# VHH binders against c4kar8: the designs that were tried, part 317

Target 1, 263 residues: c4kar8
Amino acid sequence: MAELSTPSPASPAPLDGGRGDELEKFTLRGARQILQLLQDLITHRGLITAHTGGGHSFMTAVLKVDEERGRVVLDPSPDPQANRRALAAPRLTCVTQLDGIRIQFPLVGLGEGQDKGRPALFAPLPAEMLRLQRREFYRLQVPLAHELSCLLKAEDLARKPVEVSARVIDIGAGGVAVVVPTGAAEFVIGGTLPACRLALPDGEPIELDLEVRNLNRQTQRNGTEQLRVGLRFAALPRAADTRIQRYIFKTERALNAKARGGL

## First folded at step 16 (VHH)

Design rz15 (framework vhh_7zox_3)
Fold by ESMFold2-Fast, scan of step 16:
Structure rz15 (fold): chain B 263 residues (1-263), chain A 127 residues (1-127)
Amino acid sequence: as target 1 above (263 residues)
Amino acid sequence: DVQLVESGGGLVQPGGSLRLSCVASGFTFSDYAMGWVRQAPGKGLEWVSDITSGGSTGYADSVKGRFAISRDNAKNTLYLQMNRLKPEDTAVYYCARGTEYTVDSSGEVYYDAFDIAGQGTQVTVSS
């Protein structure tokens, strides 16, 4: 048989705590909102990956919510060692997805017992839950073969207007990351680049305003040093947003099909 | 935020060995290609080695047969075993995450550009 290597699909993993300032707007703290989200996970039989620390995790599900006692009931692992690790952990980080929505929440004070005569794990209701649409945080790494580019309107070292064609290396709903040769233009974090042009493979370039969010040094395999510039979409017309989402979806689908032996 | 913390550098004599480590946080480590990049005094960045999410490895010709890259996904840690070190291996070594990629005919992902996020670890090879 032909031997094919395929890239591993992205596995659910906890989002970094250092992103708390970015993620606060997606964090639910209302008791009714938390209860409703947990109920949605029950209704849709959402599988949860519970991380116990040290790279260990197990699969679980919310079996029910006990509103009167303020507790969730979880399906234990068929692996007794996984359950022992969970009970010993000071905190579980639970991660799941529902219809493209990433849901993440902590559980503290895990205990074991029985529910209707069957083994179960119990924990107090979480005080907060992160609910983040994939589109809000997902960044598609752009295949080099797509030659995706963005024409940036910036200033050179002499403060004269300059146009720089930058290669797009990742793209999401909120912005792009591009690479430019070191010294091609001056970028200021928080500065706005007006009337830039994003060239997707299909259709006319999208004209948009970009805000500089970060600047990072990067190196190519041949040793060439480049500046990576993170750019936020300052204002995005609905039609442009639709085209960007369509490109992300089609590219992901094509990459997944390629991994499965497709085109 | 992506955080990469390098360690394991030091002073070593020619012919000696060192093992570098890089602890990653802020992203799903197992889904990314990872690599090592170095910068010798007064020179630009040089790619040293990479390892894909699937475990395929690549090496610069200057280190092939002497260095071995590996990863421990359970510990979010990248390693570089450096053997038969030479004075020309003297550099700051940076852990890097793959950013620009291509897909070959077998579906394997290869990376051609790397983000440097850490402060690096100094390796000095001197008698």
Scores: ipSAE 0.000, ipTM 0.316, lowest interface PAE 14.4, mean pLDDT 79

Design rz16 (framework vhh_7zox_3)
Fold by ESMFold2-Fast, scan of step 16:
Structure rz16 (fold): chain B 263 residues (1-263), chain A 128 residues (1-128)
Amino acid sequence: as target 1 above (263 residues)
Amino acid sequence: DVQLVESGGGLVQPGGSLRLSCVASGFTFSDYAMGWVRQAPGKGLEWVSDITSGGSTGYADSVKGRFAISRDNAKNTLYLQMNRLKPEDTAVYYCARVTYETVEDSSGEVWYYDFDYAGQGTQVTVSS
């Protein structure tokens, strides 16, 4: 048996009447630009979600860029099954954020080995990196210290109302990602959760209608698997939008100040 | 009617060379990335090489420096030049069209690349 590797096309196929052309505006293909961006991810200790397909992902980071050998070195998961899925995947789709800019890139030809005597994952340098500066793609990774939560009004298997307190992992202009205990509620992609309550600092919880957009089993850096639910703001009053934007901006500013002041 | 037809396989001695061809029809060849994947006896599929619509190439570590992928858009043809062949290169070689799909995650759209069409394959046997 051999592992599968998916190719790294520079330009996506125009399957939907030219939608692939829209990505060209945001695609970096210069070797110098790619190397610089990868180094920036190392410098900022950027956490990367690596999608292995089938609704599975794991948290990783770029440990090193080996320019001489033309490869990146990634932090393996402490969960052997997550690493096995990654090595068997034809392609990893890596997603991260840097200073409010969404960054996405493919890795193909993943292998395992050692770096400085420690287990590591290796892949050739990506041929392209997507760098999206659109407001809709920005997601603030919520600091653990903020203990941000969202009370979800959902249904169980028998369609009976149930309330689930979920931890907010990231937040943007269009929605939030939350971690939900397995078995606590039923989630259907496209389903609406009415009158959920988002707890932000400095005020009463915000009442929101949320649409389920995605479900993903994500292996954390500590090796545990969690169900992550992506939720879109189905309707957002102006006052709520203002509070969410203020929280994002204030938190981003504080994180930037902390990073610079700590040097 | 998307069709990919491989040719150029055969029996070759270790250290020898072969050139594979793939003629595409039923789509605008120049708009798509194309690739080669192989399957050795009793094993799974292994990606070998790809080339984008713009001509950028990628190679598996096992073939890097020995194989060269190229395309002729005027002839709707993909090529794989295989040099310094080894017994472990013995496999059925498939020409494949690369496509993409969009899925939405909490951060927005996530783009996946995959193969949507493959040919019938051409056998390459490297033996003394």
Scores: ipSAE 0.006, ipTM 0.199, lowest interface PAE 9.8, mean pLDDT 78

Design rz18 (framework vhh_7zox_3)
Fold by ESMFold2-Fast, scan of step 16:
Structure rz18 (fold): chain B 263 residues (1-263), chain A 124 residues (1-124)
Amino acid sequence: as target 1 above (263 residues)
Amino acid sequence: DVQLVESGGGLVQPGGSLRLSCVASGFTFSDYAMGWVRQAPGKGLEWVSDITSGGSTGYADSVKGRFAISRDNAKNTLYLQMNRLKPEDTAVYYCARVETYDSSGEVWYSFDYAGQGTQVTVSS
């Protein structure tokens, strides 16, 4: 169980909604840094997924950077409708990777034309680019057999304190996603859950303050609803960070070894 | 350093078959989703197929039922079996590393470093 869903170019979600402040330390704003990163994408033949909103995206690449005109030149989609959506969009959110580092940047003011006799898309150089190491954005799908749980300290509908044992479904350097029984507690995006306890197999529960980042309601096959809650580590002691990263690394190694081990 | 080396392209008649291979080095191959992207003459990049570290596959509508992606983690090799080839499949095919994960009930991905590509030409 517990394999990730196969991604589609039409519907992947970019990592920019609601995380602006905490991602500031990973944001490049210097013109020289931005130009160098775009040049690196050209040199390494970086493939870019450009999100146009409404769950739509297309595959592109940087063809060149025109420093004198302050613009980037992109490969258009072979799908004319994707290009029409891109040109109509108020912004593109471009996501890619370079040497295992996630790169994300906005493009606004997209236009179309020709470059050396070939169709091309043009946009002003981005004012900022996000550069995240794999560990900052990577989420391990937690194996069901590990039975990871997090004891959440939350409030019910009447604002009364309540404790909820939640199943951890994914975990990364920055947080966890959990599922909770419907009606067990009320969650407010941006709210803080203090002194929650994350249970890892290797020792005592880790006491953490968690910030609610997102909520998603899911209906199960039997018609019951569960709530998926995305939680950010608001303050993570170094010892706790080390234990979480060791768990992620150890579990990835074990999953990798199992996939290669035969059977 | 990450390297992806594609091979297996060539000239084939319509209705024919080819198998592309991509040998990966410089990273733990089995930890990554992998995919194929193509670029036809005078056209943009098109996603063709991907396969997760666990073996789940996805395909572009244009190739569903004709192409099959697979991987051999012991050999650090990605494959694309292409059947019932059409002239419109003519393109340079690139092997690409993919990062994916599920967050907030949504799947997200980005394509990484691609190889030099291998040319596939379908003509009579």
Scores: ipSAE 0.012, ipTM 0.442, lowest interface PAE 8.3, mean pLDDT 79

Design rz19 (framework vhh_7zox_3)
Fold by ESMFold2-Fast, scan of step 16:
Structure rz19 (fold): chain B 263 residues (1-263), chain A 124 residues (1-124)
Amino acid sequence: as target 1 above (263 residues)
Amino acid sequence: DVQLVESGGGLVQPGGSLRLSCVASGFTFSDYAMGWVRQAPGKGLEWVSDITSGGSTGYADSVKGRFAISRDNAKNTLYLQMNRLKPEDTAVYYCARTEVTDSSGEVYYGFDYAGQGTQVTVSS
């Protein structure tokens, strides 16, 4: 009758604390910023998953910010056992999201009581809150069999227009990484490549403006040099964004099914 | 505003069947991947199933071969057909709109909107 803990790709898991330095620029520590973000969660009726440790969690919501007492008021779980676990936990890790923005914060010193005659959980205001665009860190490694390419409209060393078909090695919601032969074109970090064409399976190439974010020169074991170029999508239309997300989702599902020995 | 309204939960005996429905409003349903997540009493959220706008499906190992997810884009409705139910399937089931995200290099399909949930109890 006891259920096994199963990993859930649809359930938000807390981000690794070992990445604290990477996440610091997305961490809010100002009291006014924290109060505003908590108020935004109230306004948007944000659903919160509160992790109590040991694989246990429950769903809650911020009901109120009590600035006078310096505490947040949370909706208790309809499951009394979940509330008992939360009260016994030394720390809750709260995870939520609003329209693609991941929000994560700790609560320490959880108590139970009443707010205006109704059961409620309360805790001191968090000292920090993470506010992160969820998609910015994810990169799908593109399977070689997909032969994904991006036609780059760039300039050569003489400032003449050149078109380079580059192999896409990874793709995320925010951009792609491509590989090009050394010397095929000139790339400048922060420069824009207009009207490039990203070829995905099934359908017309997506026309996009791409911003150069990083450059890495690599020498392969056979002595061949290639340039890895990181490119950010600029002003992505909803239809294009949806198609890119569908490709990532479908490919990751297929890779997961293959890894699990799908029929 | 985005709304997701679940129905179809209830009390069933082991080996029985239920069909959950979720009616979506406030967004272009056909543009989004949709899924079902569940929470058993005192347990964490568990991903159950998802379906892309194109119809590609995924299932948790615990429900493979027993559950079937489907969608009707003309009716803005998501379904979960649950067959051969077990006591371990007892949970609140949530309909969710999904987006790709990550944590520690693994793909986590987060949700930006979820419904109020529907209770499924499998007991004799």
Scores: ipSAE 0.000, ipTM 0.212, lowest interface PAE 11.5, mean pLDDT 77

Design rz2 (framework vhh_7zox_3)
Fold by ESMFold2-Fast, scan of step 16:
Structure rz2 (fold): chain B 263 residues (1-263), chain A 125 residues (1-125)
Amino acid sequence: as target 1 above (263 residues)
Amino acid sequence: DVQLVESGGGLVQPGGSLRLSCVASGFTFSDYAMGWVRQAPGKGLEWVSDITSGGSTGYADSVKGRFAISRDNAKNTLYLQMNRLKPEDTAVYYCARVSEVTYDSSGEVYYFDYAGQGTQVTVSS
């Protein structure tokens, strides 16, 4: 049937739109800055993952920036179905990385045509581009051996206070993802959990306020259910931020050193 | 400056084999996942294969069972062994670096940044 252009088994996902206010300081809106960044992607042969929605994506690259016509020219997918999905999509979300910096931008009004006799996709220049340092988007997958936990101060169905010890599965500069048994507590997106305690392997637990950002119910193969809860650090003291960053970098280096052992 | 230099391309008959090499410089090669991406004449970019710093591999369905990716960290070199080549494997093959492997609640997330100039593979009788 169809050949699918898949950039990787775990394709990069676009950043959460609910973080809009937090991402504003990383958003480029200057026409010259946008043109320069697109030109940098051309110069460095930046590979782009273009998300068409519904879990579909394809690999592309910026071929040319046409300043006179105010548009960008992209490589089409070798898969005709991917190109049809892209042309039908109301919005294309382009994600790439350049030297440890995540770059994300929308394209609207995609069309197809020819550029110097070759098939090409065309879109108006984006009005904004997101440019994030690794620190802002990185999430460390927490090693099971660390037994890292967060004591959540939540409420049950009757609004009675309850404490839940949740296993931390990933951690970044902006928050953690935890796993709790389904029904252990009531979580509401946008709700705040005050005075929770994050237990890192070294030192005292960190007391912090967490905001619920997402909820994902998963049924395991053995039939058990778990709830994955994404939690944002609402207000993080500098000392706590420093400790969390040190844990992330130290753990990443240890994991990389183990992998580099090469057998 | 990051440099990725591919070699080993050429003309082969259907059913033949080629081994591509990519010599990396300007970064600590052993710290990065690496991959191969190809572009057939008049077509877009297609992911072919990747290999993590720890040696785990992934392959596109179109090449699975025929291609094998490997690396030699002592030589800063990435390889792609291509067996049982088909006319549809005709493409420019690019070596690409994964600049970042991030971890989120869905698992590992890969971003490709630098790519080499490419090496031409032509499968024809």
Scores: ipSAE 0.012, ipTM 0.474, lowest interface PAE 8.0, mean pLDDT 80

Design rz20 (framework vhh_7zox_3)
Fold by ESMFold2-Fast, scan of step 16:
Structure rz20 (fold): chain B 263 residues (1-263), chain A 122 residues (1-122)
Amino acid sequence: as target 1 above (263 residues)
Amino acid sequence: DVQLVESGGGLVQPGGSLRLSCVASGFTFSDYAMGWVRQAPGKGLEWVSDITSGGSTGYADSVKGRFAISRDNAKNTLYLQMNRLKPEDTAVYYCARETYDSSGEVWYFDYAGQGTQVTVSS
């Protein structure tokens, strides 16, 4: 849906469904390591998407690392409005990949000027950079319009088998997060739910085994309680993996079409 | 090793046409979305067009209706047909591979070729 594809968060979440404590082990804070990674982006011509908030972004690249002044120099957008939005933003979220590793870093205090007589943007060196190699850490927020569901085979409070149709709220290469009404079934962390059925658009439901990874009780604004259940794909056949990845790819592409620079 | 090799650039007069090609190697081409990004002299990088593994296409407003992206998976080749070229289309054009590994907000390009120069002038 168009409305769901253009959220206006003040700062886009880099990894929806991930916690700060889980990201710490992937965060680079050494000054020399940060400098080396930025130099690697220059050497390999890393294409960077810079998010300015409100669904706005533009393409850029690191032109230079000024170690003496502690700054990075970036290519400005050919769109003057994108540059004005970037300069007005309290924070720029830069996202790229290097050799299959996702790299993400914030820039604060963006300014403009010239490099070798040409317009340039510059900012202080980031204090941290995120490096993620694990595809299962990336989560697509599932559009409500897709009505994605997973039929869970679980047990109730009396240990009786029950089938619960749970709404899928996010999905990644390694698993899904679902929402179930409180009391609909009992879940134990580390427990396996065999022969569940994931209903993707366009095709038959995928039969798969799920392992419970986490449980989080949440209260909605109207006071109703629901249980958010994080589920890992315990055994995923190649065909199922391919179909899930294609759904993520296709949906991500459609959602981001209007947020990319030039569209 | 992933390699993307562009060709087909050159000098053309305004209103002319060019077809860019990009030959990919070192990965299963049909599994990846592919795109074109350009950089005009003294300007920043601009996304031009992309095509998914399933064949869905996207275009920047500045080129919509004039450019057409396509792919031939049997030949591991990406194309950009450029028609009705304008002086403002003068740029180095880069072929780039998009990955499934992204934030869910935007596509990431993890590899790009060395580029091919397109100059629109008489």
Scores: ipSAE 0.012, ipTM 0.427, lowest interface PAE 8.6, mean pLDDT 78

Design rz22 (framework vhh_7zox_3)
Fold by ESMFold2-Fast, scan of step 16:
Structure rz22 (fold): chain B 263 residues (1-263), chain A 123 residues (1-123)
Amino acid sequence: as target 1 above (263 residues)
Amino acid sequence: DVQLVESGGGLVQPGGSLRLSCVASGFTFSDYAMGWVRQAPGKGLEWVSDITSGGSTGYADSVKGRFAISRDNAKNTLYLQMNRLKPEDTAVYYCAKTEYTSGEVWYYDFDYAGQGTQVTVSS
């Protein structure tokens, strides 16, 4: 019956931005990732709680993303006072959920106008979005003794195909982190590496497509530089997903048993 | 180092009840959100429930109204009360700690999972 709900006293509060170092790995800064997430909110008609400061908030939604003008278009509140508070605020903190995933992002420079003859609020695209994902969470630190590797099909600086055997340092239901020597290959965030091969203990390598999610260049204590690459599994067959999850849980159980000490 | 030890699983009839326990050590238990995740035979991982350091709870739609999560900070123990069990609840249940401290109404990704406890609902 009702399309707009009055916020409850238990409405979600924004996360404290002062903990930014701890939340950095959950923060999306890639323009394509931000655009895709905003588009997902539009597709799923996600309701957004926009906090204007001073304990005030209103319900809104993303109506469209104007990529040409670098702006997001928001549904104004039916309460004129809420809109005036939003326009006067130096910053909005927007909080929503998509399939149980918490999403939070700032909007700065809010303006008002019309979209196709209807009142609308406009803001520049956010430079960052926080995405907290509870259901695809688990990360196993891979024991060095397992010598887990992934053969990456990548490109060198001259865009020439190269194969790199990378050591897997952690693995989860959604992806792996690998280390490669600096300069071994070029990686771009959002790029796809097709037909890579993940070698698990016991069984044949798993052939899969990987998407580059993050890059971290590290200088180790011995002076050696390594590139850490975070890779997302792009669409796994059920059998591959089962093998990966089985490896993760078997290994964690074995580590827990060793830590406890057998009697 | 972080250690989580689950117990309380077993074989029950449909409509029955079980209480799972997880004893935590190696970190300041009261500062972290805690949760339960499960894996059914031949299926992927499913988040079941979590509880923040402040006591705010969340539940998966499949278990809401049947399961209750709670914590005892004095005993460093997390509980899951499972009522009106269904064959679909058959799974290995894992205790998990969040990666960061959480006293707020939203949740973090889980950092670490224990070794698990088997729940079998027969019919």
Scores: ipSAE 0.000, ipTM 0.132, lowest interface PAE 13.7, mean pLDDT 76

Design rz23 (framework vhh_7zox_3)
Fold by ESMFold2-Fast, scan of step 16:
Structure rz23 (fold): chain B 263 residues (1-263), chain A 124 residues (1-124)
Amino acid sequence: as target 1 above (263 residues)
Amino acid sequence: DVQLVESGGGLVQPGGSLRLSCVASGFTFSDYAMGWVRQAPGKGLEWVSDITSGGSTGYADSVKGRFAISRDNAKNTLYLQMNRLKPEDTAVYYCARVETYEGGEVTYYRFDYAGQGTQVTVSS
């Protein structure tokens, strides 16, 4: 085994991304995937703990991805000593989280300069990024042909109970994202929707308690707004977990076979 | 010169409420966006909320509808009203000075200073 122990996925301590084949399946090496992930960190205001070695670290963020120069632009520390340590380090190990997913990547060849007249740190784009995804965090895009739905038990504007049939757009072991017309019901982040019913292709609907995790309004091309609701499984029976996981794996295999030019 | 001092944390039961405060000094508070960042045990830093100098607010999806950020420019103080607290809100909460600026279609966020933090524990 490795000389260094690997910390848990939730730990802020750096993981040794080169140790064992168990981390390889979580490592992104494609240039487009790396660029997209860095852009996601910008969009979500992702805060990064940058480890400089010797037990030292500082808080940073990705300010910009400079594709023309093949580099990432980082926010320097307000502490000049932290910046000095970073510039002197052989590598930075950057650790962050996005939607509960641990992200870790190395930066080598750190330099100092300016971005829009303000101090900034620069480094070549990382050749790899580690994205530790627990089974609960994986999301399958639901094919439109499956017409997956979830019957939500919610409240309207007047706090009266309503039932809304919502289209499931993605699904994971930890939850679903659904789309409802704007105004169909009121949703409060952190609120629980009891006894909702998830319809899967095989068998009876699954009765679930769902927690509202996020809300996003999307304007359609015809000007109509839809509300995307992220829902977490609060009380998932073992049989339901098995059925959901089976659906995810079966659908993913079918999509992969189709992409490979299958029958 | 720049100093941020957080307060208002504590132990609270699930479903409870807390109000965090941050007193700023050493800069013109009204010229800056301000924000809250948290770090849960064993996890990395997470953006929670921000408020621009003009009063426009942003929230992480995990707290939207439960938390409310506000500011009092006369007192150089930033607030976070936290309602319907959950065990997953357990974290050290840090006040941060934020710069927002445009870069084409992208708005960039810089977290320039953070204070020492205030502990929030949500448990029975």
Scores: ipSAE 0.011, ipTM 0.435, lowest interface PAE 9.1, mean pLDDT 79

Design rz24 (framework vhh_7zox_3)
Fold by ESMFold2-Fast, scan of step 16:
Structure rz24 (fold): chain B 263 residues (1-263), chain A 125 residues (1-125)
Amino acid sequence: as target 1 above (263 residues)
Amino acid sequence: DVQLVESGGGLVQPGGSLRLSCVASGFTFSDYAMGWVRQAPGKGLEWVSDITSGGSTGYADSVKGRFAISRDNAKNTLYLQMNRLKPEDTAVYYCARVTEYPSGEVWYYDAFDIAGQGTQVTVSS
């Protein structure tokens, strides 16, 4: 009932700019792949947000792929002004999601007409489409207030077993980054840390095996050195994966609500 | 195995009421914002209403004051109470899930990623 609520899902923000080089490996440029993905959007009734620039967008869907003419047929907006903005725009950036996969593509040369006697928008087939799983690129920056920690089972300089409690600074589907005091343990890239324990705020610690992926030594402003360790989940049971994903989703939503001025 | 199943549509006279339901399965319903989108005959898709996981609501200007969105997390069900219906409300109504991500230092994404088959609402005498 709240009159002050924000209609956020109508305008998802496109990925762009400085991420272009990182996203190239997820960009489809094959004509057959593009055609198949557009057909999948039709089959699954994918809802598309089309950005016309200047903060304007409208909701659409792919009605048809006309392979012979090399074009897509789109559902026009019920708002005539949105359609006029779209037709005047030099480029549309279309954003959608299919089964947890983010899909983004440009459309250039938008026109209007009819399909089967009904108003429609037409555009040439896109030359490229981004297809990216959330899991492949998302890393949650862990709020300091959550006091997330991971008990690492490692070795000291004498190859003696040692346990180190490390602060978790970011977490994703594939692993965590932690900070440890300098000299607390020896880490070797590619080395395995068995039976470590990840403490989430919502229950018992999760026991898991971690692989060292990267090491970064940082000097703090006060002159103290700390070690940032990137750790990959070597094998993650379904139950542990579910708990980690749930923590990430809940925390993202809370942070997103706060970033949007509180809901 | 994510599924959304809409129901509650039908034929109703102007000024009447209908309540739409959407039963969700295959995901943790309480963690997601949910919404309703409609498509009127001969027109495109129009956002109608949404509700966040925390219960904050939004409405299109065309339905504000007449429609009420709600959710029952224990039943994995989304509702749309439609009052004082007008011929202009005639449409297929779709239930959709929304995925939200923080903005700023991390990439931002907020889109409808699932829609059911829809339920037909016809407002006519």
Scores: ipSAE 0.000, ipTM 0.344, lowest interface PAE 10.7, mean pLDDT 79

